# VHH binders against o26223: the designs that were tried, part 162

Target 1, 191 residues: o26223
Amino acid sequence: MKLLWTSQHIKVTVHIDGKVSKMDVLEAIKTRRSIRKYQDREVPEELIDKILDAAMCGPSAVDERPWHFIVVRNREMLEKIPEVHPYGAMVKDAPVAIIVCCDSSLEKIPGFWVQDCSIASQNILLAAHSLGLGAVWTGVYPLEDRVEGIRRLFSIPEHVIPFSVIPLGYPAENPGTRDLFDPDRIHLEKW

## First folded at step 9 (VHH)

Design y27 (framework vhh_7nfr_2)
Fold by OpenDDE, second read of step 10:
Structure y27 (fold): chain B 191 residues (1-191), chain A 124 residues (1-124)
Amino acid sequence: as target 1 above (191 residues)
Amino acid sequence: QVQLQESGGGLVQPGGSLRLSCAASGFTFSEYWMSWVRQAPGEGREWVSSISYSGGYTYYADSVKGRFTIARDNVKNTLYLLMDSLKSDDTAVYYCAKHIYSGWPETQDAFDIWGQGTQVTVSS
């Protein structure tokens, strides 16, 4: 007997009841979506700490760990970010944003910092999702105008490179789930 | 013994609300997706809703979307279905079902354990 399945509106309902439900890692990865709408609700510092802890747990080239994080809660600063980031409009609506940066003085092998900061950024997104928050990765590097804009706005030293801006908040949208599996992208033994 | 037991069904008027419960035993409840499936008299089984391990992911049939809410308490090993704005068409036996694997249940084969069901009747 075929179950009559009506249309797949997958609502990711993050049960905000204060108990940090332990989300399975595969569940987090598969159900994570970019969230660009946020509730008028503050994010507890405890959650930010957990997210940052997760951000620092990723691997880095030769363990260089070049990342730095700017946590932004100031409304005026949040509202200014869209002025220098054309696709950062949602940042002004978020209660908090994390700016991921690279300290180039910590780099041991040139160029791997991009991978390191990407891993940190992705961990932020997954951790946020697992904690019942929504987030989105807004790219800064390698776009020079965005890099310089964020640098000036936050007085970031020249040897430190802003990489991404990640607004976070309790989600006010549910974009549903999507299947991104593509067997055409899998090659066995050779291309 | 692995078991699912539904409760909370009954007679309700149109526009009314019910809360169904499903008590799970004999397996690690938090390690499995769970679903509600219903069967009206003379009809086949209809999928109603599914919920992921921690409840972070929920699915609903179009027919119940916006009216029903699936939830779970992994400490109590209990699955819930909150039914609001009930309609006559919601009249059915409601079953809770355990997933074999994570993800959207495509067929009845996605479930290995079923409850006995609880009757929901919506009538004026």
Scores: ipSAE 0.000, ipTM 0.274, lowest interface PAE 10.6, mean pLDDT 88
Fold by ESMFold2-Fast, scan of step 9:
Structure y27 (fold): chain B 191 residues (1-191), chain A 124 residues (1-124)
Amino acid sequence: as target 1 above (191 residues)
Amino acid sequence: QVQLQESGGGLVQPGGSLRLSCAASGFTFSEYWMSWVRQAPGEGREWVSSISYSGGYTYYADSVKGRFTIARDNVKNTLYLLMDSLKSDDTAVYYCAKHIYSGWPETQDAFDIWGQGTQVTVSS
């Protein structure tokens, strides 16, 4: 029923004239874009702390919270990431990158750590955007050569799996907005 | 001494199959991406296929995709190319090649060690 979906769409419209945030949650979700060009400007440690706090607030299967994070600011280390991640060239130009990792010793349900680390990665992207920063998720897992390359580069122990590398900084590009809503992908009651 | 030695080439009918092998020695085979590269008479070298050090990722040239399969055995230090539905255009010397670095992009032709080659001739 496309008519029923139209009615539900009206109900989820939220208007917040907030002193609480410069950007409400729905605006942040809808306007976040992958940013690969950064200003030559340092990101304050306080903003990184806020972003990592948001990452750790994600839901996790049986509350296993298997994530660990490596914060990389060292230019020489950032410049080495493209050597082990072929599509991570933008990382060398970022002022900072966050490596999202899974500590397998904390895993309680096999396989759900992938979802847990995906949730943490998305929260990093949304939190960065809400704070006026740009970021992009560059994939590591499940590409075995990238996983092992990142592991060796950052001395990550065998029981820890690097999942994603997320460079971030103040945006030096504005790719604009996208309208991605597709009602043909929504099925009511049954397929 | 670092060495790559190909075998399994020969004369085959169009539509036939061949399995090429490459025996590696003198380096830690399981740490490197490996590739097959071919050279037809009077032509330059053409990249055919690559496999990651673990065997988890494989890449193929459009001309062979769906017909050839690259595989490796890290216990035996051996690289394979399984060739099905062979065409006259597949006639070439096939070389085993070691990548300089396992993390390189799939399309990058960066090799430091080459085998001697094995001749594949597809003819009636």
Scores: ipSAE 0.000, ipTM 0.101, lowest interface PAE 18.9, mean pLDDT 81

Design y28 (framework vhh_7nfr_2)
Fold by ESMFold2-Fast, scan of step 9:
Structure y28 (fold): chain B 191 residues (1-191), chain A 124 residues (1-124)
Amino acid sequence: as target 1 above (191 residues)
Amino acid sequence: QVQLQESGGGLVQPGGSLRLSCAASGFTFSEYWMSWVRQAPGEGREWVSSISYSGGYTYYADSVKGRFTIARDNVKNTLYLLMDSLKSDDTAVYYCAKHIYSGLPETQDAFDIWGQGTQVTVSS
């Protein structure tokens, strides 16, 4: 890895030696599980960049693309998340978390930002899984206490809404896959 | 007084070794990631190495990997850089820097406190 700073932005060159999981798209979807236990190792910046690129590739209502992302690696800050998010205890053990946010000033159709940010969150989970990482979606919106707690903790402005907190890292658990297909939920041509 | 003070620099021959120290004061040293950053004459700042608050995670630039070791002593509030197999290209002013956030620095703005720097010169 090479970090050479000539301004406020760095150029990061990380050589990934091709040691990533290979899965077809259906296998990735079917085998992705919520991962809450992580190895004691950091995630390279290049993998985070690939995950965020995938997050922004989701469809968005009227192409409004209202998402913004906060990448949190600060151990002190990660350790404070459980104080404002009761089911975020695992974030303490993750090397990094991504906070998915909506910038309401970018919203073109009222209310559709929730779907937009849900799609971005799911793409983060799938991309992480495909790259050999584990992640879990912890819900923030629409629980007002969690929204305001996360907003205060990360100095998020009033016009930006924190939607989800997604800790991720190299998995230290391997839960089995689930057979979730339920034909009773499929109706042909009419209810 | 929030301060970082480097020491241990000097003139060394190619292939030699140096040990840099950085004494921290005025903040809770054990709660922050720390980095070494260097600046060669006429060049921009280059990240060298980072260490987590506990010392459990260490990271190195490819140019120094296998030759440098970053370490910390949270009881003494001191950061170290152990430099082996020094090359002329390692000639630079070495700064220790306190992270605002954990993990690899995404920008120079990742640091809120910088030391004054210590000169390392690798020359015959």
Scores: ipSAE 0.000, ipTM 0.186, lowest interface PAE 14.4, mean pLDDT 83
Fold by OpenDDE, second read of step 10:
Structure y28 (fold): chain B 191 residues (1-191), chain A 124 residues (1-124)
Amino acid sequence: as target 1 above (191 residues)
Amino acid sequence: QVQLQESGGGLVQPGGSLRLSCAASGFTFSEYWMSWVRQAPGEGREWVSSISYSGGYTYYADSVKGRFTIARDNVKNTLYLLMDSLKSDDTAVYYCAKHIYSGLPETQDAFDIWGQGTQVTVSS
């Protein structure tokens, strides 16, 4: 039985200049793309630590820092996430995922935790990109079915709210760059 | 002793096919990415193809894409390169190389072990 391994032809532009050039902040922001295809390559713990460090450096309302992070590497658990997250199909192919959560007991002002966790999630994406990884933000909150699905799957306490699932890995796609600047969205002094 | 040994090279006509093999020994084969690299006469080394640990991911240079297939047998500790629709420009010494780290090679420093190479000649 000739296992026809369907070679997915990934055009990887191998930049031969091995200098891990430190990506500046603006470059990271402008060139970041959602990555949903990943290499068969493990992500070092050191990189995850750097990403999580970045995730915790964002501002929060009255410095409440309500965020918690679940790092998932277990293949079985990664494969189960798509069962409760209909747009999380790529998670099963990632070597690691980070689940961003809010501990409501840490909230000082109601409602700002969504902004806090959003900032943390975005920092994860930017940090990942700057480190040569690809990631995508898959929304969990505020969709109740997804929130409850992730909660049950990972035995998350009732006072903790899963917010996002972010699969990460070395990218196996290059979607290119986009220019998203729209001057029509800019208003000077008044609408 | 860590060793890679290529075989399967030869003389073929344009449009012909060859199958290269690389026998690995002295290390845990399944724990490393593997690549094929070729060198034509008077030219530098050119990356041809790479394969991940289990073979789940394969990568090809544009010059060989659609014509070459990289594969591995981790039970036999063997790397393969199936070459179809061969062209004169494919004439080179073909080397198998062991990766130091996972991922696509960016430079020649990505490899720590090389085979002796096998000659592939495509000529009418």
Scores: ipSAE 0.000, ipTM 0.290, lowest interface PAE 12.1, mean pLDDT 89

Design y29 (framework vhh_7nfr_2)
Fold by ESMFold2-Fast, scan of step 9:
Structure y29 (fold): chain B 191 residues (1-191), chain A 124 residues (1-124)
Amino acid sequence: as target 1 above (191 residues)
Amino acid sequence: QVQLQESGGGLVQPGGSLRLSCAASGFTFSEYWMSWVRQAPGEGREWVSSISYSGGYTYYADSVKGRFTIARDNVKNTLYLLMDSLKSDDTAVYYCAKHIYSGDSETQDAFDIWGQGTQVTVSS
């Protein structure tokens, strides 16, 4: 058990008032962007809990659910990620990062853990966006040097495979949205 | 104007050494990761080395690890690549590239600004 409460961490009592605030799912999907600049603001643990709950709600092959998550808030550890990840420079400036991992002992069908962890990673990005945060997926697997670097840095056991590192925070940039609809990629009834 | 200008390339014999420089202007150089990327004739781009904004973190491709050293001078806004024990396979145009720290890209390609390149030829 870990108790991380201090006088600066106050539990907020939220009354259920019956008011439902929903982000349109299609709009969330269409407006999510990779965010690499973050405000110097802490992300409440309550939001991280909601993001991780959403991550675990994705479909999983034969319901194997092999994902485990490491939540990194320690600035010293965040600053060490760039030593093992050439495209992870922004991680050191993020208030928090989530490392998505696969526990291979939980795998029931060979190879599908990659899809399971991809789904979890995308759900983290969408959930973060829906909660007013920005995030970016930095790739770890299948690049063996990054897998081993992240494994050593975070004391990850050999039967667990680090898949992605996702820094997140309140966005300090607004890249705007993209219109990527391409009808030439849609084939009706046959190729 | 935002630009990167490489220099220091040339013809060198196998086992020789070269020092490449890249002068940066038009942006706050000290706030960005920088990389060296090379391209041999008829081949795609190959990442060579990266350095953090402070110079505290450096990464190298396995093909150059132990032979090349990346460095930067944030006062002079200059990136360096010190190349030792050069091999014929190191023959390429060498580009310096600025990492995307912010931007409009969803790709895993982390570069938004490239220099014009400097030719390195290792022969005979």
Scores: ipSAE 0.011, ipTM 0.259, lowest interface PAE 9.5, mean pLDDT 84

Design y3 (framework vhh_7nfr_2)
Fold by OpenDDE, second read of step 10:
Structure y3 (fold): chain B 191 residues (1-191), chain A 124 residues (1-124)
Amino acid sequence: as target 1 above (191 residues)
Amino acid sequence: QVQLQESGGGLVQPGGSLRLSCAASGFTFSYYWMSWVRQAPGEGREWVSSISYSGGYTYYADSVKGRFTIARDNVKNTLYLLMDSLKSDDTAVYYCAKHIYSGFPKTQDAFDIWGQGTQVTVSS
């Protein structure tokens, strides 16, 4: 049975006006895009709080919740991040960035912290999008040069591992929608 | 068509002032950082100043800091450079440039659209 999935062109109306859109979860997931251009506009603390709340709602291995978050608004620090993160150029123009970290002392099962912090990072992206903000996941771990760069820059203790840097702001671009569904990646019962 | 057009250049005496303008068309002006870059005779291009989307952030080369002011009018799609206390060393062709990406670029590869330039000559 060839499931003819008709690609419904979901018109992603990116409301540039920073109005809190009431997106349902599927809409948020399907319409989310990496945003690397931001308006010269501050992000209210209330929105950051909502985003961080969402970040902490994801599951973690045996409920270990190993994540920590550094909220960066200082312009000088934002401008320094690209010096240690080659693909973090957009951070310079963002009004705020969230650095997701793992406290290894909280880890209960080795290695699952990567999944935990990934879930937290994705929730940040989805929450930001649902609130009318744009964001992008810039990977830090597992690249040692980036990990050490961010660690030094923010004086992060050795037992804490920086995982991702996520700049956020009101979007100044509309990259459009993508059709990412691929039926060839779906296998029924066996490979 | 995406276009940048500079104007306001000319001949001025040392200590004088000029106001450059750059008219932008063919793109959403307010969505991009903008910069001024200059090129003196026989020299390479030198970054002069940059401005963020709404003008909340401005940056200047050390050579022009305190003398030049970058500004923009997003309603008029126009970039400005106010040049005070002009020196002979300020003599150059001044270009308006559109940023490709968000960020404060100091490199030439950060720009994708350039104007034709306007000549500024500071001479007694």
Scores: ipSAE 0.005, ipTM 0.273, lowest interface PAE 11.4, mean pLDDT 89
Fold by ESMFold2-Fast, scan of step 9:
Structure y3 (fold): chain B 191 residues (1-191), chain A 124 residues (1-124)
Amino acid sequence: as target 1 above (191 residues)
Amino acid sequence: QVQLQESGGGLVQPGGSLRLSCAASGFTFSYYWMSWVRQAPGEGREWVSSISYSGGYTYYADSVKGRFTIARDNVKNTLYLLMDSLKSDDTAVYYCAKHIYSGFPKTQDAFDIWGQGTQVTVSS
């Protein structure tokens, strides 16, 4: 039996701090910063859905799209992440975290899942920023102790590889802008 | 060129020791789990041991546990199998194999690159 829900598909408009985000793509890219301090405010499910929709829109090798996502809101589980991830201390203070995973059974070209999951992770960071949220990419792969620690903590199957843990929330810090453009790193025609 | 090349096999008496090596080239060796798989005359392939990409996790078949040690050198792109207390039942061609994915290989289908093999004969 096919489930046909096209006529019941509902569009939900979510306001961010009472305003709709109007950030241009280039502005979002240039002003995104790693945010490690969060307000004690829950992130609406609708914003998480928009972020994950953006994550899944990333390009992937041979359209393999091997990514899976675990959304963690349970405070007890968030508090356990620093036990298996030494640089994930801020995760316990976030209202929500997204674990980006690769389902290796979906991989069509060996090794490209790392690029695919990196793209998904960056899209999460950009989408969160565009929606008025702050986030930070905390690395899991390729550090074996973190990979296995996260796998055990969240009952992740052996064929699935946890790639990154991204805590997110409304920012409680406002780091300044960065001027990172370096023309010396641009070479015309040759090195 | 992607390849795995085994060496170190030979004839040894029961109770003896051998050290197998596998030289890897053409891929980023340090990103992948690696395994040793053996095939005795007239038998199918039998998984022997696996090692994680950093070497932090190792797994062994019950038939070799306590006698064999798998190791790797990610600087030299080399996989090793240290075989102690060899038995006649260890007689086989030993293959170095690259795992397709990160994680413990459950079946022989988990490997995408195989070496040519090195013969180990345990007899008097």
Scores: ipSAE 0.000, ipTM 0.185, lowest interface PAE 15.2, mean pLDDT 83

Design y30 (framework vhh_7nfr_2)
Fold by OpenDDE, second read of step 10:
Structure y30 (fold): chain B 191 residues (1-191), chain A 124 residues (1-124)
Amino acid sequence: as target 1 above (191 residues)
Amino acid sequence: QVQLQESGGGLVQPGGSLRLSCAASGFTFSEYWMSWVRQAPGEGREWVSSISYSGGYTYYADSVKGRFTIARDNVKNTLYLLMDSLKSDDTAVYYCAKHIYSGEPETQDAFDIWGQGTQVTVSS
């Protein structure tokens, strides 16, 4: 008796207007988790646009805004990313990934681009979470093998530095919430 | 089979209290936000309250704030609504609903699974 798993395709009608739910900023920060399992469901372009908009709203050193974003939906390319990124196995299962890059020609003060791209990456994660998506930050920089691997795979110019790969999708897991507050990490007036 | 089943409704006097329950089955209960939604006679559906995965975050409509308390037991796969200081305007069918996504719902499209509802009548 073949148990026909009637995959009731719950047509999650993602209302195009993206306003299915609202999450305040503190809630987004506190409840965000790394998600590495995704549903077999496409992410609408509108959601990606909102996420990228959020990514570009963070501060940068002297307002240099050095970031660039590669949006990857091609299945073959997604499947190749784990070949050059040892901890990027989940990327092959995601419907989309965003690669955050720095254009070094836009850098005004040396070294601050790492902070700028980190802020952009975190905003991607928070925005994704607030929109009902799951994501995870997979580090590329400063590991040379990963940087060069991603560079070659996506034909990234020498003056552009890949920083992170962030797979996104509708979550197929819920790792729960964590309390990460540690009063021992707080120092008043002096160390 | 995915199912939500409400219970605990009934007739109460103004100022009285009720406790509603919603039994969930057929899905991983702890992986979803849950809400209560009510519908009064001749009216549309009104969002009442929502609760996060572990219950760390709760939201209430202004009409029930301070009077109602949403809670959940993820071991028992059960959602609760404690209703105190009930008013005649609270008379409605109360539904439990499963969220598709996290966050306070803005529209009815935020839910993909509904219970059959339980009748709450507040009357003197």
Scores: ipSAE 0.021, ipTM 0.324, lowest interface PAE 6.5, mean pLDDT 89
Fold by ESMFold2-Fast, scan of step 9:
Structure y30 (fold): chain B 191 residues (1-191), chain A 124 residues (1-124)
Amino acid sequence: as target 1 above (191 residues)
Amino acid sequence: QVQLQESGGGLVQPGGSLRLSCAASGFTFSEYWMSWVRQAPGEGREWVSSISYSGGYTYYADSVKGRFTIARDNVKNTLYLLMDSLKSDDTAVYYCAKHIYSGEPETQDAFDIWGQGTQVTVSS
């Protein structure tokens, strides 16, 4: 196990602006949208802590829980992500990003780590939304150039695979919700 | 510099067909998802269709499924919308739109660059 924030032994108290949003699970799922524009405002450590707790509560194949997380707040590092991730340009404008990784040494059943890390990534998005933040999933694996670029940038060991980069912040945009229900994709009793 | 320019709109009779084109410049067209969005008189914007950077995946609004076809030519940096069996309800200004930083299906309505639009009028 690793300590994801190295200054955990020294907690800095931050004043949180606003109230905790209370929405039910279905509302959170239906209203979550990808957010790529962020306010010039820091995200409190306490909210990141809650988001990472939610990420680790996801199901995993044979309870292997292979995920590790890198929390990036350093502006210089955030500004370098778009250089190795073409669709990650918004990361440079975010106050913080979470890199979801798989430690392959923790894998108990071959190949399921991709699904495990996808589940953890979705939990990060939903938890952020429920706490009044905006986030967006950006893919790293299975694109070899992005995997190697992110690995090199953050000194990630060879046995660890960067899976996704998720920038987070207080939203500076408000896209409308989507109506995605398609009854033609539901089959009763058999195909 | 970064620009999207639509063409091909006009007046057509119900049941008719039109082909819209969008010429893209100032960015690497082949690396972005592209969409068509329309706005009818007095209404908000309605997403119509999206196409992946390779053309391998296409998505359509329920109102146009089976009647419209989205296509792209990455050599010519051009996006197309082929509209068949046009109805009066299809009357709108049609906009070409570039997806922001997407690569993901959830960003059908997340756009950073818009064209000027082309008017489509379906009437007797």
Scores: ipSAE 0.000, ipTM 0.140, lowest interface PAE 13.0, mean pLDDT 83

Design y31 (framework vhh_7nfr_2)
Fold by ESMFold2-Fast, scan of step 9:
Structure y31 (fold): chain B 191 residues (1-191), chain A 124 residues (1-124)
Amino acid sequence: as target 1 above (191 residues)
Amino acid sequence: QVQLQESGGGLVQPGGSLRLSCAASGFTFSEYWMSWVRQAPGEGREWVSSISYSGGYTYYADSVKGRFTIARDNVKNTLYLLMDSLKSDDTAVYYCAKHIYTGFPETQDAFDIWGQGTQVTVSS
């Protein structure tokens, strides 16, 4: 007989009834912060599925949609990411990370895959925030050493480019909200 | 100093209504998710409802959904719980709680500040 480490406490199930509205989207955009500290808690697979669905809904140049995603939950693999990404130290403490990739064979307009994968990355951050999770975008492309390091670590084919690594989890920090509105950056009719 | 102070509890008949208030001070109220948590006699704490920084997102326990409404006033730094169609099973001490994090808390240990509680008794 093996010992199972399971809670004997009554499971509390919370139903998330979200109706996406204009104000809900603005709140998500304005209150999203980079989160680098995570609770030691599992992120349910259904939440990751919702986040990836949102990531794929972004606009894409000539609808090329070149993005592919790697979902990493294996702790040994998460612990190796900081070895190839010096500023990705927080990834080892996250319960899950998403690697955003570009399949260059799907590119229709040279260079616009960067905007496409940036949009997908931002949608991951916003969707995670809207679901009560925290995340941070750690840059991979265009830093060649990081691109090659991540490629080798996750057996990514040569025609696929790792773009970003986004660790996510339930937040263990609250940096608060920033007021970033700057009217001096808005020009009416002309520069 | 950072504190939460509840009010509005009392004795009501089944089917009655109550409005709970929680006055917050000593922190930037508009930056935090807030929750109501209750504890019935002889039982553990039960999460009731949560509300986001601006009030754009609200979540409810199945036992109170459709009967309770959580709201906030960020100008007055006050959290509310509007309780309609009260049942005997709603009898509990109701606590106001401030989240540690920016996001929906899955557990009660995600709160760093609690109020003293306000007693709600539903009897007939």
Scores: ipSAE 0.000, ipTM 0.122, lowest interface PAE 17.0, mean pLDDT 82
Fold by OpenDDE, second read of step 10:
Structure y31 (fold): chain B 191 residues (1-191), chain A 124 residues (1-124)
Amino acid sequence: as target 1 above (191 residues)
Amino acid sequence: QVQLQESGGGLVQPGGSLRLSCAASGFTFSEYWMSWVRQAPGEGREWVSSISYSGGYTYYADSVKGRFTIARDNVKNTLYLLMDSLKSDDTAVYYCAKHIYTGFPETQDAFDIWGQGTQVTVSS
């Protein structure tokens, strides 16, 4: 029995067609925007798996791969994140967030974990975008108050450093595209 | 055990008001969307209203828009339907339903748990 949903008037442009928009890598990079508004739509686990797979494909210093990921779907936890992250207000509206962390015990060369986790975070953003999702990188490290806030909230061990919180979901905004190319930032052979 | 139990139904005159309640147990209530669905005698199930986790988003069928208000108390694990300006056409068994996933329900498959329903009769 099909429920007669008079859904006609809610122009929720629910892009129903979960058609994984196939973007090439350049398209994904060039068209990616930070998305801070999300639809009330569940993100399938399969998409999260793909995103996490992408997150783990980036290079790391001497292949140390120090990253860990906390996938947060619990509504209460999502709603608490803004309490410890002043610029994380959008997290409470997201159906899911990924917290990127570094396990310092896996670090082989000191300090490169920041680059490693940055690459992982960027891959999450690009993968999300290529899959038709919107996401935003909310920085945690190196701000001590945010690091400690997230640590306590999620009971993260002392040797593990929270790096970023990335809410993601189906986008409820379209900020458009921008051209960020600046030839003045390019130097040939010397400064 | 996951359970939904409706209450508050009854007989009311046209133009009257009722408040339905749905008590939820056996799951984390605040982590799920909830809906009201009704079934009139001899008719199929009709979606009435949906509400998001914290109530930030509410949706209504055109037939009840402006008259019904869906609400929830996540501390009490209770879903509500405030029904004002009731009409004879509102006569039905009203069910609360738990969503499986986040989002506006498009089909009956969106629900995994149903209450037993409560009868609402609008008659002069």
Scores: ipSAE 0.006, ipTM 0.293, lowest interface PAE 9.6, mean pLDDT 88

